# Designs tried in a protein design chat: VHH binders against F-actin-capping protein subunit alpha. Part 11

Target 1, 308 residues: F-actin-capping protein subunit alpha, of Arabidopsis thaliana (Mouse-ear cress) (o82631)
Amino acid sequence: MADEEDELLETELSYDQKKEIAKWFFLNAPAGEINYVAKDLKAVLSDEEVYNEAAMEAFPVYNKTHMICLEMPSGAGDVIVSSYSEINENEYLDPRTAQVAIVDHVKQICTKVRPANDEELPSLYIEEYRYALDAEIQRYVSESYPKGMSAVNCVKGKDNEGPGSDFELVVIITAMRLSPQNFCNGSWRSVWNIDFQDESQVLDIKGKLQVGAHYFEEGNVELDAKKDFQDSTIFQSADDCAIAIANIIRHHETEYLASLEVAYSKLPDNTFKDLRRKLPVTRTLFPWQNTLQFSLTREVEKELGLGK
Below, E stands for the ipSAE of ESMFold2; O stands for the ipSAE of OpenDDE; V2 stands for 0.75 times the mean of E and O plus 0.25 times the DockQ between their complexes.

## First folded at step 4 (VHH)

Design p14 (framework vhh_8h63_2)
Fold by ESMFold2-Fast, scan of step 4:
Structure p14 (fold): chain B 308 residues (1-308), chain A 125 residues (1-125)
Amino acid sequence: as target 1 above (308 residues)
Amino acid sequence: ELQLVESGGGLVQAGGSLTVSCAASGFTFSSYAMGWSRQAPGKERELVAGISSGGSTYYADTVKGRFTISRDNAKNTLYLQMNSLKPEDTAMYYCAASPLYKLLSKYFTGEYDYWGQGTQVTVSG
């Protein structure tokens, strides 16, 4: 038997409204959990066309925003899917191996790999800086994140025309631990934009760190913490620059993680459990379907003006 | 000061059973996630079983179906009941404790917050 929520969705909402609501659930899925949300959302919505169109629109945005890591076929390495690696909707550059991954967003797989064209790669001058930085970041990530992945990309539109020109590199660090039958799923995402002012030999660093955790044992507790950072330094060579940037990133990431641990250690157990939306009263199942139905009803009420 | 003291280790024959215990003090035991990790000679330390503040359990594939983790909040004690022991279960067994926030941080650093001194379990074959 369909309940009042399913009836409201199919009777009162337009095709576009249902698609936008479904898309919202995909885009707000916790890190690494979009396929669990997809399974439950498809069960809630009986409209396969709405579901498929929402998924086609949402998965590319979700995958880039969460910077998902995909294995390239035949041992070719891994690629981080992000706006910074994007050549087009389905093609993403791994600058470390000079390969382009062809991605199926809804399936979250790399289907094919091709060599990058010269036009898709940075100039040799910028590549010297990118390569040195990538090596130092890989060292840092291997020391600090057991399942961590990193990439160093050149930002398009900030290309170097030779020595003395400005350019921009971006460092992406991701780490994810998914244990759906365990206590918690965790994710780390950091993006560091480094703007090189080559003539003056000064660089500016802007960081954005995002920490996600989902604890779903005795309810539904989500942590989604974000922090922005700024720094600056002088550089003389690609190698010295790489070491300095890696040390700045290490410093800020270590300090932020420590500050999160201190902040949460001061919360009483009951207060921490109240930080995010909980299942109404059913503790034993923690089913995404029940949580999605509650949220869908609330969003439908907002869209139709039935609440306030 | 937070303290974890393991006991109950010893020598046991393959196919036998053994229970190790961890006595906790210096913190609100009922609010902490607890676990058992082991380290065999020449191997990395591994989490074999975990139990949340609410009583939900986790087991590594190597011990699932053979080991049972439990807690007694009234006695501030953690237990690991080990059945059908194998020679490859021979290891130093460590009690571990983490508040929720530090349990989350382990996904980024791979480290646990608090460890006991361990108790040796040796399984003869």
Scores: ipSAE 0.000, ipTM 0.184, lowest interface PAE 15.8, mean pLDDT 76

Design p15 (framework vhh_8h63_2)
Fold by ESMFold2-Fast, scan of step 4:
Structure p15 (fold): chain B 308 residues (1-308), chain A 127 residues (1-127)
Amino acid sequence: as target 1 above (308 residues)
Amino acid sequence: ELQLVESGGGLVQAGGSLTVSCAASGFTFSSYAMGWSRQAPGKERELVAGISSGGSTYYADTVKGRFTISRDNAKNTLYLQMNSLKPEDTAMYYCAAGSSPLYKLLSKYFTGEYDYWGQGTQVTVSG
C-alpha cells in the first residue's frame, strides 16, 4: 500500500503541480517562519529546480504581505517591504529617509540603497502632512512597540502643490516577537488609510489590523485575528491632523488588544492547547513516501483546484 | 530611562500574607503590560502573574486563587498581593514590563520574557 502511493505520487504530479504545492507551503508559513519552511521543503523535495522557482515566486508575495522589515546597509535605517512602498518588485521606498532599498526577496536582505528621485517623493505640501504624521506615529510606536517599525507613505495625490485636491496617506505599523525558546512567535501588523478630503474638509480613516501567534509547545496552534476599523476627523493643520490621527489609531489598537486579552482570559488554561492542532511545518521533515504525506498533498491539490 | 524598582519583600510565616510593589518611571506606565516572575534557588524563572494595560489578568496554576495582581495607573505602581503563603513560594520576585501590545495579547500563553526587568525583591516563607 505505501509502495502504490509512492508510485502514484511520482507519476501523478507534474512539474507545475509540484511548484504550486511548494508555493502553497511558503505562502502559508507563519509570520517569521518562512525560512524554517524553506529548509524543510528543500530537504524533502526531489527537485531543486521546483524549489528554486517556487521560492522566487512565493517570497516576494510573502514578504510584502507580512510587511517584513529590512536593514538598509551602512546605517541608512530600516525599510518596510509592502505594496504601499513598492516602486517595482525589487525596489521599495523609505519616505522617512528619502531612500530606495534594493531587495533580494529570497535572501530577505537589502543589497543596496539609492537616493529617491523627485518623481518618487511627495511634493513639499504633501510632505508637510506626511512628516507631521510620521513624527506622531513614531512617538506612539516607541511607547507601544519599542522594537516595532512604522512608515507613512503617500499613495494618492503626491504631486499636489497646495489646497484644493484630495490626497491619501497610509500608516503602516509592524512588530514581531520571535521567541522559539519559549515556544511562541507573535506578529502585529496594522495599516491605516487616511483619505484627506478637501471639499468636505474631512479625513476618512480606515484601519486593517492583524495579530498572529504561533504556539508550538506540546503541539502546534496558530491564532490569527483580524479587525477592520472606520473613523473620521476634521481636516486641520498638518500638526493637528497628525495628533488627531495618532490618537484615533492608539485608541482603536489599545481597545482591540484589550478586547482580545479579555476574550482569551475567559478560556480555561487547557482550552488553548486543546484547539485543533496543525501538522507542524517548522523544523520537521516530511516523508514524501508516507501515506499521510501523500494525503496532505492531495488535500492541497484540492484547495488549489489541481486534479487534471 | 525606563526604571522598575521592587519593594515590600521580607520574611513571613507560612499561612501569612505579603504585598510586593513595583514603582515604574521613565515611560507611559498605563500603556504597558506588566508582570511578576519569581526564581527560587536551583530552579528556572517562572512567570506567576500578568496584567494587561486594560486590566485583564493571568495567573500560573501554582498561585491561582492565592495571589492577586493589580495596577494603579495614577501612581505608576504594580502590586502583587500574596495570600496563604507556603514555603514553596520562597523566591526572588521580579517586576517586568512588556512595552508592546503584543505582550498584552500573549501574556496568558507566552511564559518567560518581557522587555524590561527590575532587580528583584526577596520573599522568604518560613514554617
Scores: ipSAE 0.011, ipTM 0.314, lowest interface PAE 9.0, mean pLDDT 79

Design p16 (framework vhh_8h63_2)
Fold by ESMFold2-Fast, scan of step 4:
Structure p16 (fold): chain B 308 residues (1-308), chain A 124 residues (1-124)
Amino acid sequence: as target 1 above (308 residues)
Amino acid sequence: ELQLVESGGGLVQAGGSLTVSCAASGFTFSSYAMGWSRQAPGKERELVAGISSGGSTYYADTVKGRFTISRDNAKNTLYLQMNSLKPEDTAMYYCAASSPLYKLLSYGTEYDYWGQGTQVTVSG
């Protein structure tokens, strides 16, 4: 009887275990592809309650991590959903328009907007710096990223009324290239933390650039490239430092993208086949066609770290 | 620098066949997705065929069953074999190349590089 019970238990996962497995697949979906994963998972799980709870928990994390861009109603512009714009789980600040977007994460839509409260916006002193930088970044993005999106958020020191207090601005840039007819998608996201040290009259710049490529012709290969940058300059006026910061960002982003393109253009087809053969699919890439046949078992549970 | 040079265009009679070729240089040809688009007078550019780095093919409904796209990675050459040609196939034919990472700045575009084109004219 023990053998029969053990065999049955091997095919039975708890509600929470099924939910965590589903969440893992959502969170590991390639950039821009979470809805394809959603369709596949719904078919495989055949459990709408597990699916709905996993989606409710995973989509907010995925959307913020991937910094998705959502259109605000009535031509109000776009908002970038990120931890830097987050007021609460469903509300995200667009500082450019001084509007708060109310977001439905699972549907990936902005359902309505409201004006931001004074407490949600930076002081006039900080806004002078944010506005100047945002204007220069918009110019850069329009020149370099057709249909690319950007935001400049104040994440520290927003209540500062004048010089002498430190503050931090974050620049976010996102762009995507979808080529499903060629069985590949590309994505770009960059985050630049700019720490204004008013006492020393210097600013420190820390950039994190992330490029993704997903190939899905015979199986799946997802390539993620990340690079960190550091730089610094002296600031005196909002306009002068905005130009300097935008030029630093432009320089690093264009050089990095060019370097990655050269590197990836030299990868032959057989390299992807070799990588897939040597590296387990569950550790390296999201297996689109194989995942459609996914069966929830203790063995799969162990592979995903759910062996308790 | 990356270059795409088309050849093989010309005048052909309706019902006839023609092969256009594209010689590629300045990049690792085998790693790029390649395609053929065409532009007829007064019309927008239309993608007619694509081939991935791995050899998977796509065809527009207007040419499916009549055109065959192929690549020779050893010769860095892309081909479009056109059979059962119709007067409406008359167009300038452009070779195109793409990578998923090249020109992420060209959001929503399937191809990054284009040749200068080769004219195909179908009489009848």
Scores: ipSAE 0.012, ipTM 0.384, lowest interface PAE 8.1, mean pLDDT 79

Design p17 (framework vhh_8h63_2; at its last look DockQ between E and O 0.67; V2 from the best seeds 0.00; counts 0 for: pae O 8.8 > 2)
Fold by ESMFold2-Fast, scan of step 4:
Structure p17 (fold): chain B 308 residues (1-308), chain A 124 residues (1-124)
Amino acid sequence: as target 1 above (308 residues)
Amino acid sequence: ELQLVESGGGLVQAGGSLTVSCAASGFTFSSYAMGWSRQAPGKERELVAGISSGGSTYYADTVKGRFTISRDNAKNTLYLQMNSLKPEDTAMYYCAASSPLYKLLSKYGEYDYWGQGTQVTVSG
């Protein structure tokens, strides 16, 4: 039946419809699973051109949204691929090392590195703030997120050469636990926008924390949790504000993770049994493929207006 | 960065008691889930006891009622009090740590960091 269903979809759908469906599945792949989706889509579509065009359009969006980390060649360190680090198509700034990574999104590799030019880097005045904050965030991340990565990017006011003008820094933190052999993949993403009101020496902080987990051993269970935060503080120096910001971020992230741990620990094995009873029981070695087939059928009916 | 250093192991007679300790550094100890595992020669590593950041405890059936896990967040130290020791408790005992995120993302509550271990030998 899966082959007959795939043939029917290929026969009835236009090129553009197939491409948009493929893109949807790439963009909605759980954290760490886009290459599993890619393998399954190749089997379903049987059309290399549709597959290649969908992948070329979807992978860059997915990679930036999930903030993937790529190793730069020749021991140059790692870069976080995000909208905050993007300076040109396929070019991402690592502000810590002042290097620009050129990436192949579909292969998820950094192919080349170059030095950043002066127009791509913040002024020395802004860099003082960025550097101090980056140092404190690195310390926090090493203490709280095993194998976690962070970056601090200037997204507004990078050309300010002295006090009195507003600027914005963004802190991004990413951590992943990928265990497909144990049928579980998950990630943490946090984004903290820090708006410096330099004239008043006040900074406004807006955080967005995201936790995603996909359990796919006996059925498919997705845990998606998001929380928005707001805070503010006063500052006198780059070092002073870096410590204050890191402490605010640590406080909110620690409290949120603790609340999730408490909520999760109150879900005993019998609750998972009850959830499993309501979910399709997978009978294959690759339950994610069964989920993809089911989702593809539903998405065609909803998104394209096709249905009984 | 993250460091776990076990101590307190040694030789003890069957029926005796021993406390092993784990000194933690380089991470926010109070927010991490902690545990003790053991490995005897030729055997797989066995999780013996676990304690959450909130103080909830778990014990393997092999040690339940005999061992007590506890933590001192002010001292960044984890303890395992072992009572009524048996020759089959002879093993290298490893301290384990898991961040709240990684514990949440683990279906089986696995730990990500382990110390180098402390040897406990029970003679009888």
Scores: ipSAE 0.260, ipTM 0.649, lowest interface PAE 3.7, mean pLDDT 82
Fold by ESMFold2, look of step 5:
Structure p17 (fold): chain B 308 residues (1-308), chain A 124 residues (1-124)
Amino acid sequence: as target 1 above (308 residues)
Amino acid sequence: ELQLVESGGGLVQAGGSLTVSCAASGFTFSSYAMGWSRQAPGKERELVAGISSGGSTYYADTVKGRFTISRDNAKNTLYLQMNSLKPEDTAMYYCAASSPLYKLLSKYGEYDYWGQGTQVTVSG
């Protein structure tokens, strides 16, 4: 039978406690690593129903938070899963193709697509702005993030038929470099909210940029660099707005990445291994299985504040 | 489309000098870290020199003091000036580029993109 210590811990935790622990591990998986966490968690948990419920609850949140890209069937391109494109829990709008992707979150696949309804799409007036911006952002991304993906969604005012009311577009840029063969994974996520203000004839632009990295060759180092931006420009034609917005985004993202390069180049030779660690030194992607098995109660209490 | 095209290789006598260059297109050249790697026959590829987007340089010990890396951001061109050449410098020389994201993941000397190379042959 199971080791006495491990069996006792499992029999003393409730179903709900085990589920919340599993969800915590899913939701805290580094970018691109949730399936490694899933594999290891499945191997450690004795209760398949706990695992299945935890996965069903965690994967939708993880997928939207990380804005994962899923290939649509029949070569239709990719859809970005995000709260900005969400029709419902399993349906996500791709504004570029005017399709709705049907998603299986746990499998992380797009199973099929359907045409978007008229009510799910912006008006022709808004679409002129969204389309122009999408084109300029795609050009920028192709130059700056060779395997990056982008989307432009209307999040407020989609039914405006012309001037007279505010609307808001959101630009999403995501790029991942998943290279477990070289013991490294990394991600870039940026979200830019553009508030088109009719009264002032000004665009209010807010950006949130996040760079994550996980290096695990000679230890575990996690980098989590975040930066917020604020900017503005004048409300112009769709084409002129698109150019101005894309230039603002390019400026801020390029400058931030250059600043990270400078900071990184000044680190001592061995600092990379010690910059940030998730777990003790190892060559495995994530040794959480051992931690979960031997430290489950202690780790959960620490991270959830139980018993504090 | 990102492209790196090397040129300027050739045959040179030991003790001589040679400059190789790399024309870059399809990306924001000033934002990328650039470098030169080489591969001699029967040997593994090795980093020779690197230059950051901000102009900071790195050199392998085997070429330090003899080689100079530089970049011209206005012309999207990377250069390697090679002086006091030795037969051991004979290799295919590759232009390399590192995206801003990738350099956070890698030890110094790793790059995403390579050109097809230019041959440098040093005879004595």
Scores: ipSAE 0.030, ipTM 0.470, lowest interface PAE 7.2, mean pLDDT 80
Fold by OpenDDE, look of step 5:
Structure p17 (fold): chain B 308 residues (1-308), chain A 124 residues (1-124)
Amino acid sequence: as target 1 above (308 residues)
Amino acid sequence: ELQLVESGGGLVQAGGSLTVSCAASGFTFSSYAMGWSRQAPGKERELVAGISSGGSTYYADTVKGRFTISRDNAKNTLYLQMNSLKPEDTAMYYCAASSPLYKLLSKYGEYDYWGQGTQVTVSG
């Protein structure tokens, strides 16, 4: 079966096939490692057009999915690239500073920054709640996640001038632990949707947490953990809501982290037995046991059938 | 800023007991895995004990049965009770913290943050 697969790979892949494979590699790059993948792909594909197209399509998706943080020029702060902060395909709002970042996705840089328009910002009423929540979340994140970043965006009801209508705030938290010297990279991403329900006077809180880890000292080991949460609290003042929401988030995330620690405590002993990665083309399991050292270049070459 | 401050080190006779403490600040202590490592002169730093955020403990074989790691989350303090001390236990003892994110990636002995250490000397 391996030999047949190798023979099939000896056929020159079409442009579209190459592009799709490249895109897959980009999209499935571990957190913080897309540029390594990019480097290897560029070297292996030997087709700039394919590379560029794949990159242009994949990087925006990757960036938003991974909620990368970019520094805005001139000390304007940082912006989280996410679907929740997205004004358009290249512009992302930092509600904290009321700035809009213009982003080059492929380069993963903020090229320009502009003030947000009034229409892009929430009403004063909504801003009161958003601001309060942002403050509490910042405090939480600073205490819990080294180099963590957070943002609070209004995704519904931004034009509400007062009580009487529902609105929704989204808390996004992103943190990365990049330790290439230890052959480990990890990411923490959480998204909390808070639905402020005026009629019921209840906050409906839904959380999604994703934790990624990549260990590549003794092979290629990827961890991907996800958890959904649901909670609720009473609709109160902006400050009280902020405190309550932050506490709920803290509670759930802390508990989940503890559970992860337990769940993966035996991972080192069973790393190659229990963890497997699917290959993009054949959807077969990666032969982890037979791989001593991970090489993106080798993997790309193999998948693309670009054997020397 | 995350800070770890060790205390309680000193001179103790062989067979004696000593408790070292680590005061933590600047982070959500309860969310972090904590540990103790030690380094003797001319030797490599070694993990002595670890405790997860959930309270699971790990001990090096050299100290198993003699040392007890514990934490008080209310006080943001990590402890290492050392009993039946031996001259071989003489070392600088370091408090270490592992961020939740790093813990998922790290092997035993790897931590994000370290204290300045407290000296433990066991006389024969």
Scores: ipSAE 0.013, ipTM 0.306, lowest interface PAE 8.8, mean pLDDT 82
ESMFold2 (binder alone), look of step 5: mean pLDDT 82; pTM 0.828

Design p18 (framework vhh_8h63_2)
Fold by ESMFold2-Fast, scan of step 4:
Structure p18 (fold): chain B 308 residues (1-308), chain A 125 residues (1-125)
Amino acid sequence: as target 1 above (308 residues)
Amino acid sequence: ELQLVESGGGLVQAGGSLTVSCAASGFTFSSYAMGWSRQAPGKERELVAGISSGGSTYYADTVKGRFTISRDNAKNTLYLQMNSLKPEDTAMYYCAASSPLYKLLENFGSEYDYWGQGTQVTVSG
């Protein structure tokens, strides 16, 4: 009987083991698909307490790592949830609109919005550089990533009131292509750290690009490609810095996408056919009785170190 | 160069049937997801049917049960069989192609990356 099988699984694992295994499934959910994983885990676990605690611990980490975009209520715009925008627990700054979004991570909604106070925003001197860069990045994203979102945040030196001190801006670009009718999901995340070094009169630029693709027509193809970049340019006016940085970002992102095209074109068709389903991606229930129990007692335990 | 050329449109009476075709060239057709969208005068473009590289299909609620999408990879051709046509089906019908995964990464925010010039379907009655 299904009730007897569920009770047996629940009896064999400790509370902490169940929670850590559930957290693993949440944290390893493909980009944009954590709610599919959530529905399936909730159905299988039959333990609301374990589910709720695992979700409360995992969703904030997942949401910030994946840099999810949430709509702020009453037409207030969108916010990118990330460690770079985090002001307080569950509070994320959109510096473009000078608003702070209060988020419910498990529900993946923005529940409230408030104006940012002056202490949460960069000085007028730093804002001149942030604003100019944000404007150029918005132009780039609009041209290259339809439906893409971007943010430029100050992560160091926001209180600098003039020349003589270093500061750091971070550029975030996120784009999601959710195409269930084509049985694929694509995601793009790029993070560019720009260190404005006053004494050397140099901008040190570090990029981290991450692309995810999940193809789920027959089987499960999960592609997760990461690339780090380094560049530099001259510390000059806000407008000139913004143009130079945007051009550097555009150049590297365009070259990386071209290199991915070459890499993927070399994958034989049989590579996709040989892949096995890792996690369900549809709302249709998967036959969990053997699959989840097997994962919990072997592969997942091995990776999490629970059996050690 | 990727090209999509639609054909088979025309005038048909309400309740009738029509098949439109799309001839594809300049790419590995079998690796692309394909679809049909339509646009009537003064209306937004609507996706009506899609078919994956492996043959899985999608239909908009407006056409489900009446339209059938199919592909012939040997002929590099996409088809849309339209049955029980209604005056509301009058539109320009566009063939669309969704790139392989590597080109999905270039065109975030669109469900299809490439479009043909369209073929007109007019339903009278």
Scores: ipSAE 0.012, ipTM 0.301, lowest interface PAE 9.0, mean pLDDT 79

Design p19 (from a2 with S98D Y102W E103K K107E T110P; framework vhh_8h63_2)
Fold by ESMFold2-Fast, scan of step 4:
Structure p19 (fold): chain B 308 residues (1-308), chain A 126 residues (1-126)
Amino acid sequence: as target 1 above (308 residues)
Amino acid sequence: ELQLVESGGGLVQAGGSLTVSCAASGFTFSSYAMGWSRQAPGKERELVAGISSGGSTYYADTVKGRFTISRDNAKNTLYLQMNSLKPEDTAMYYCAADSPLWKLLSEYFPGEYDYWGQGTQVTVSG
């Protein structure tokens, strides 16, 4: 039972301390698992107000960081929730369809959709480059990422009406495989910042790739592999830029995936199996509430300097 | 867009042989794990055979020793050679592809594939 653990939190911690601890657990939930953490955390906390406020603060950050994909109502397509598409806390732009999704972060649903205003969209000049790149990225994602989603957003210089000033496009690619019956969840996120330096006629390309995996059969182990990339190419026509950028992204992502496969094949076939078995975290054998409470106490002591 | 097109199905006598093929396009075939599944009327889908990007193979007990899976990366084609066919092998046979993205997780998602073809019918008479 969680009753004794709930009372320990009530006796030692202020409102703000409890809220920050709850937020920490939400923000550190593995990809696709925040609702499992929410259910367990709610069972441990005796304070509905603390839970609700922590969730309201944490879910927006989690959703944007994990770049969750939400279905827009009435067959309007999907939107990727990210800081790059963010108009405000509740509104996210899909530049492909020129629509804005209204999001309820805690429920992880899109409640409404509206047309984007002209001020929310890039100029025709920038849109020519964005559209061409989005088309090439869609082709790449359909070939390489099962049920993968992508978006190309303008994050700087969207009012640029022609040659003579810089602008920035961001490419986002996300994919997820959730299979709790097989005790494993996987995620892919890549973000590519393309800085169009019009004056120098150069594109500066920066990539951040992140692969996550969570194994939880008779144990618990999380893998989180990250890699940063840099590249450059020539500022040309929209179509030529799109092809060049998509090829650069494809090259680096394919090479990174091949490197991960080589690294994985060099590990003994029992290594991850042994790691999973050493972590005693199953709901039946070792209650999540007790595990969560133990980690919570230790993390509070570490972060607040208690127990020194 | 990834496409898988099966061919080579048909009617065959019990004890006979048949080869079904799968032509793949729209992706880097050589890096994908590939498989064959079948579904008979009124039964659930069964994974028959699988082959990794590196050439390692898997076979269901029901077909082991009779069926052979192979791939030709130069032709982007997957094959299933079926020998000593039985009436119980009558089914729609589906080609399947699994992304290299999930290679790290493949041991924990047995028989799960991301892409499927439309199928080719194999009928074995008696």
Scores: ipSAE 0.163, ipTM 0.555, lowest interface PAE 4.3, mean pLDDT 81

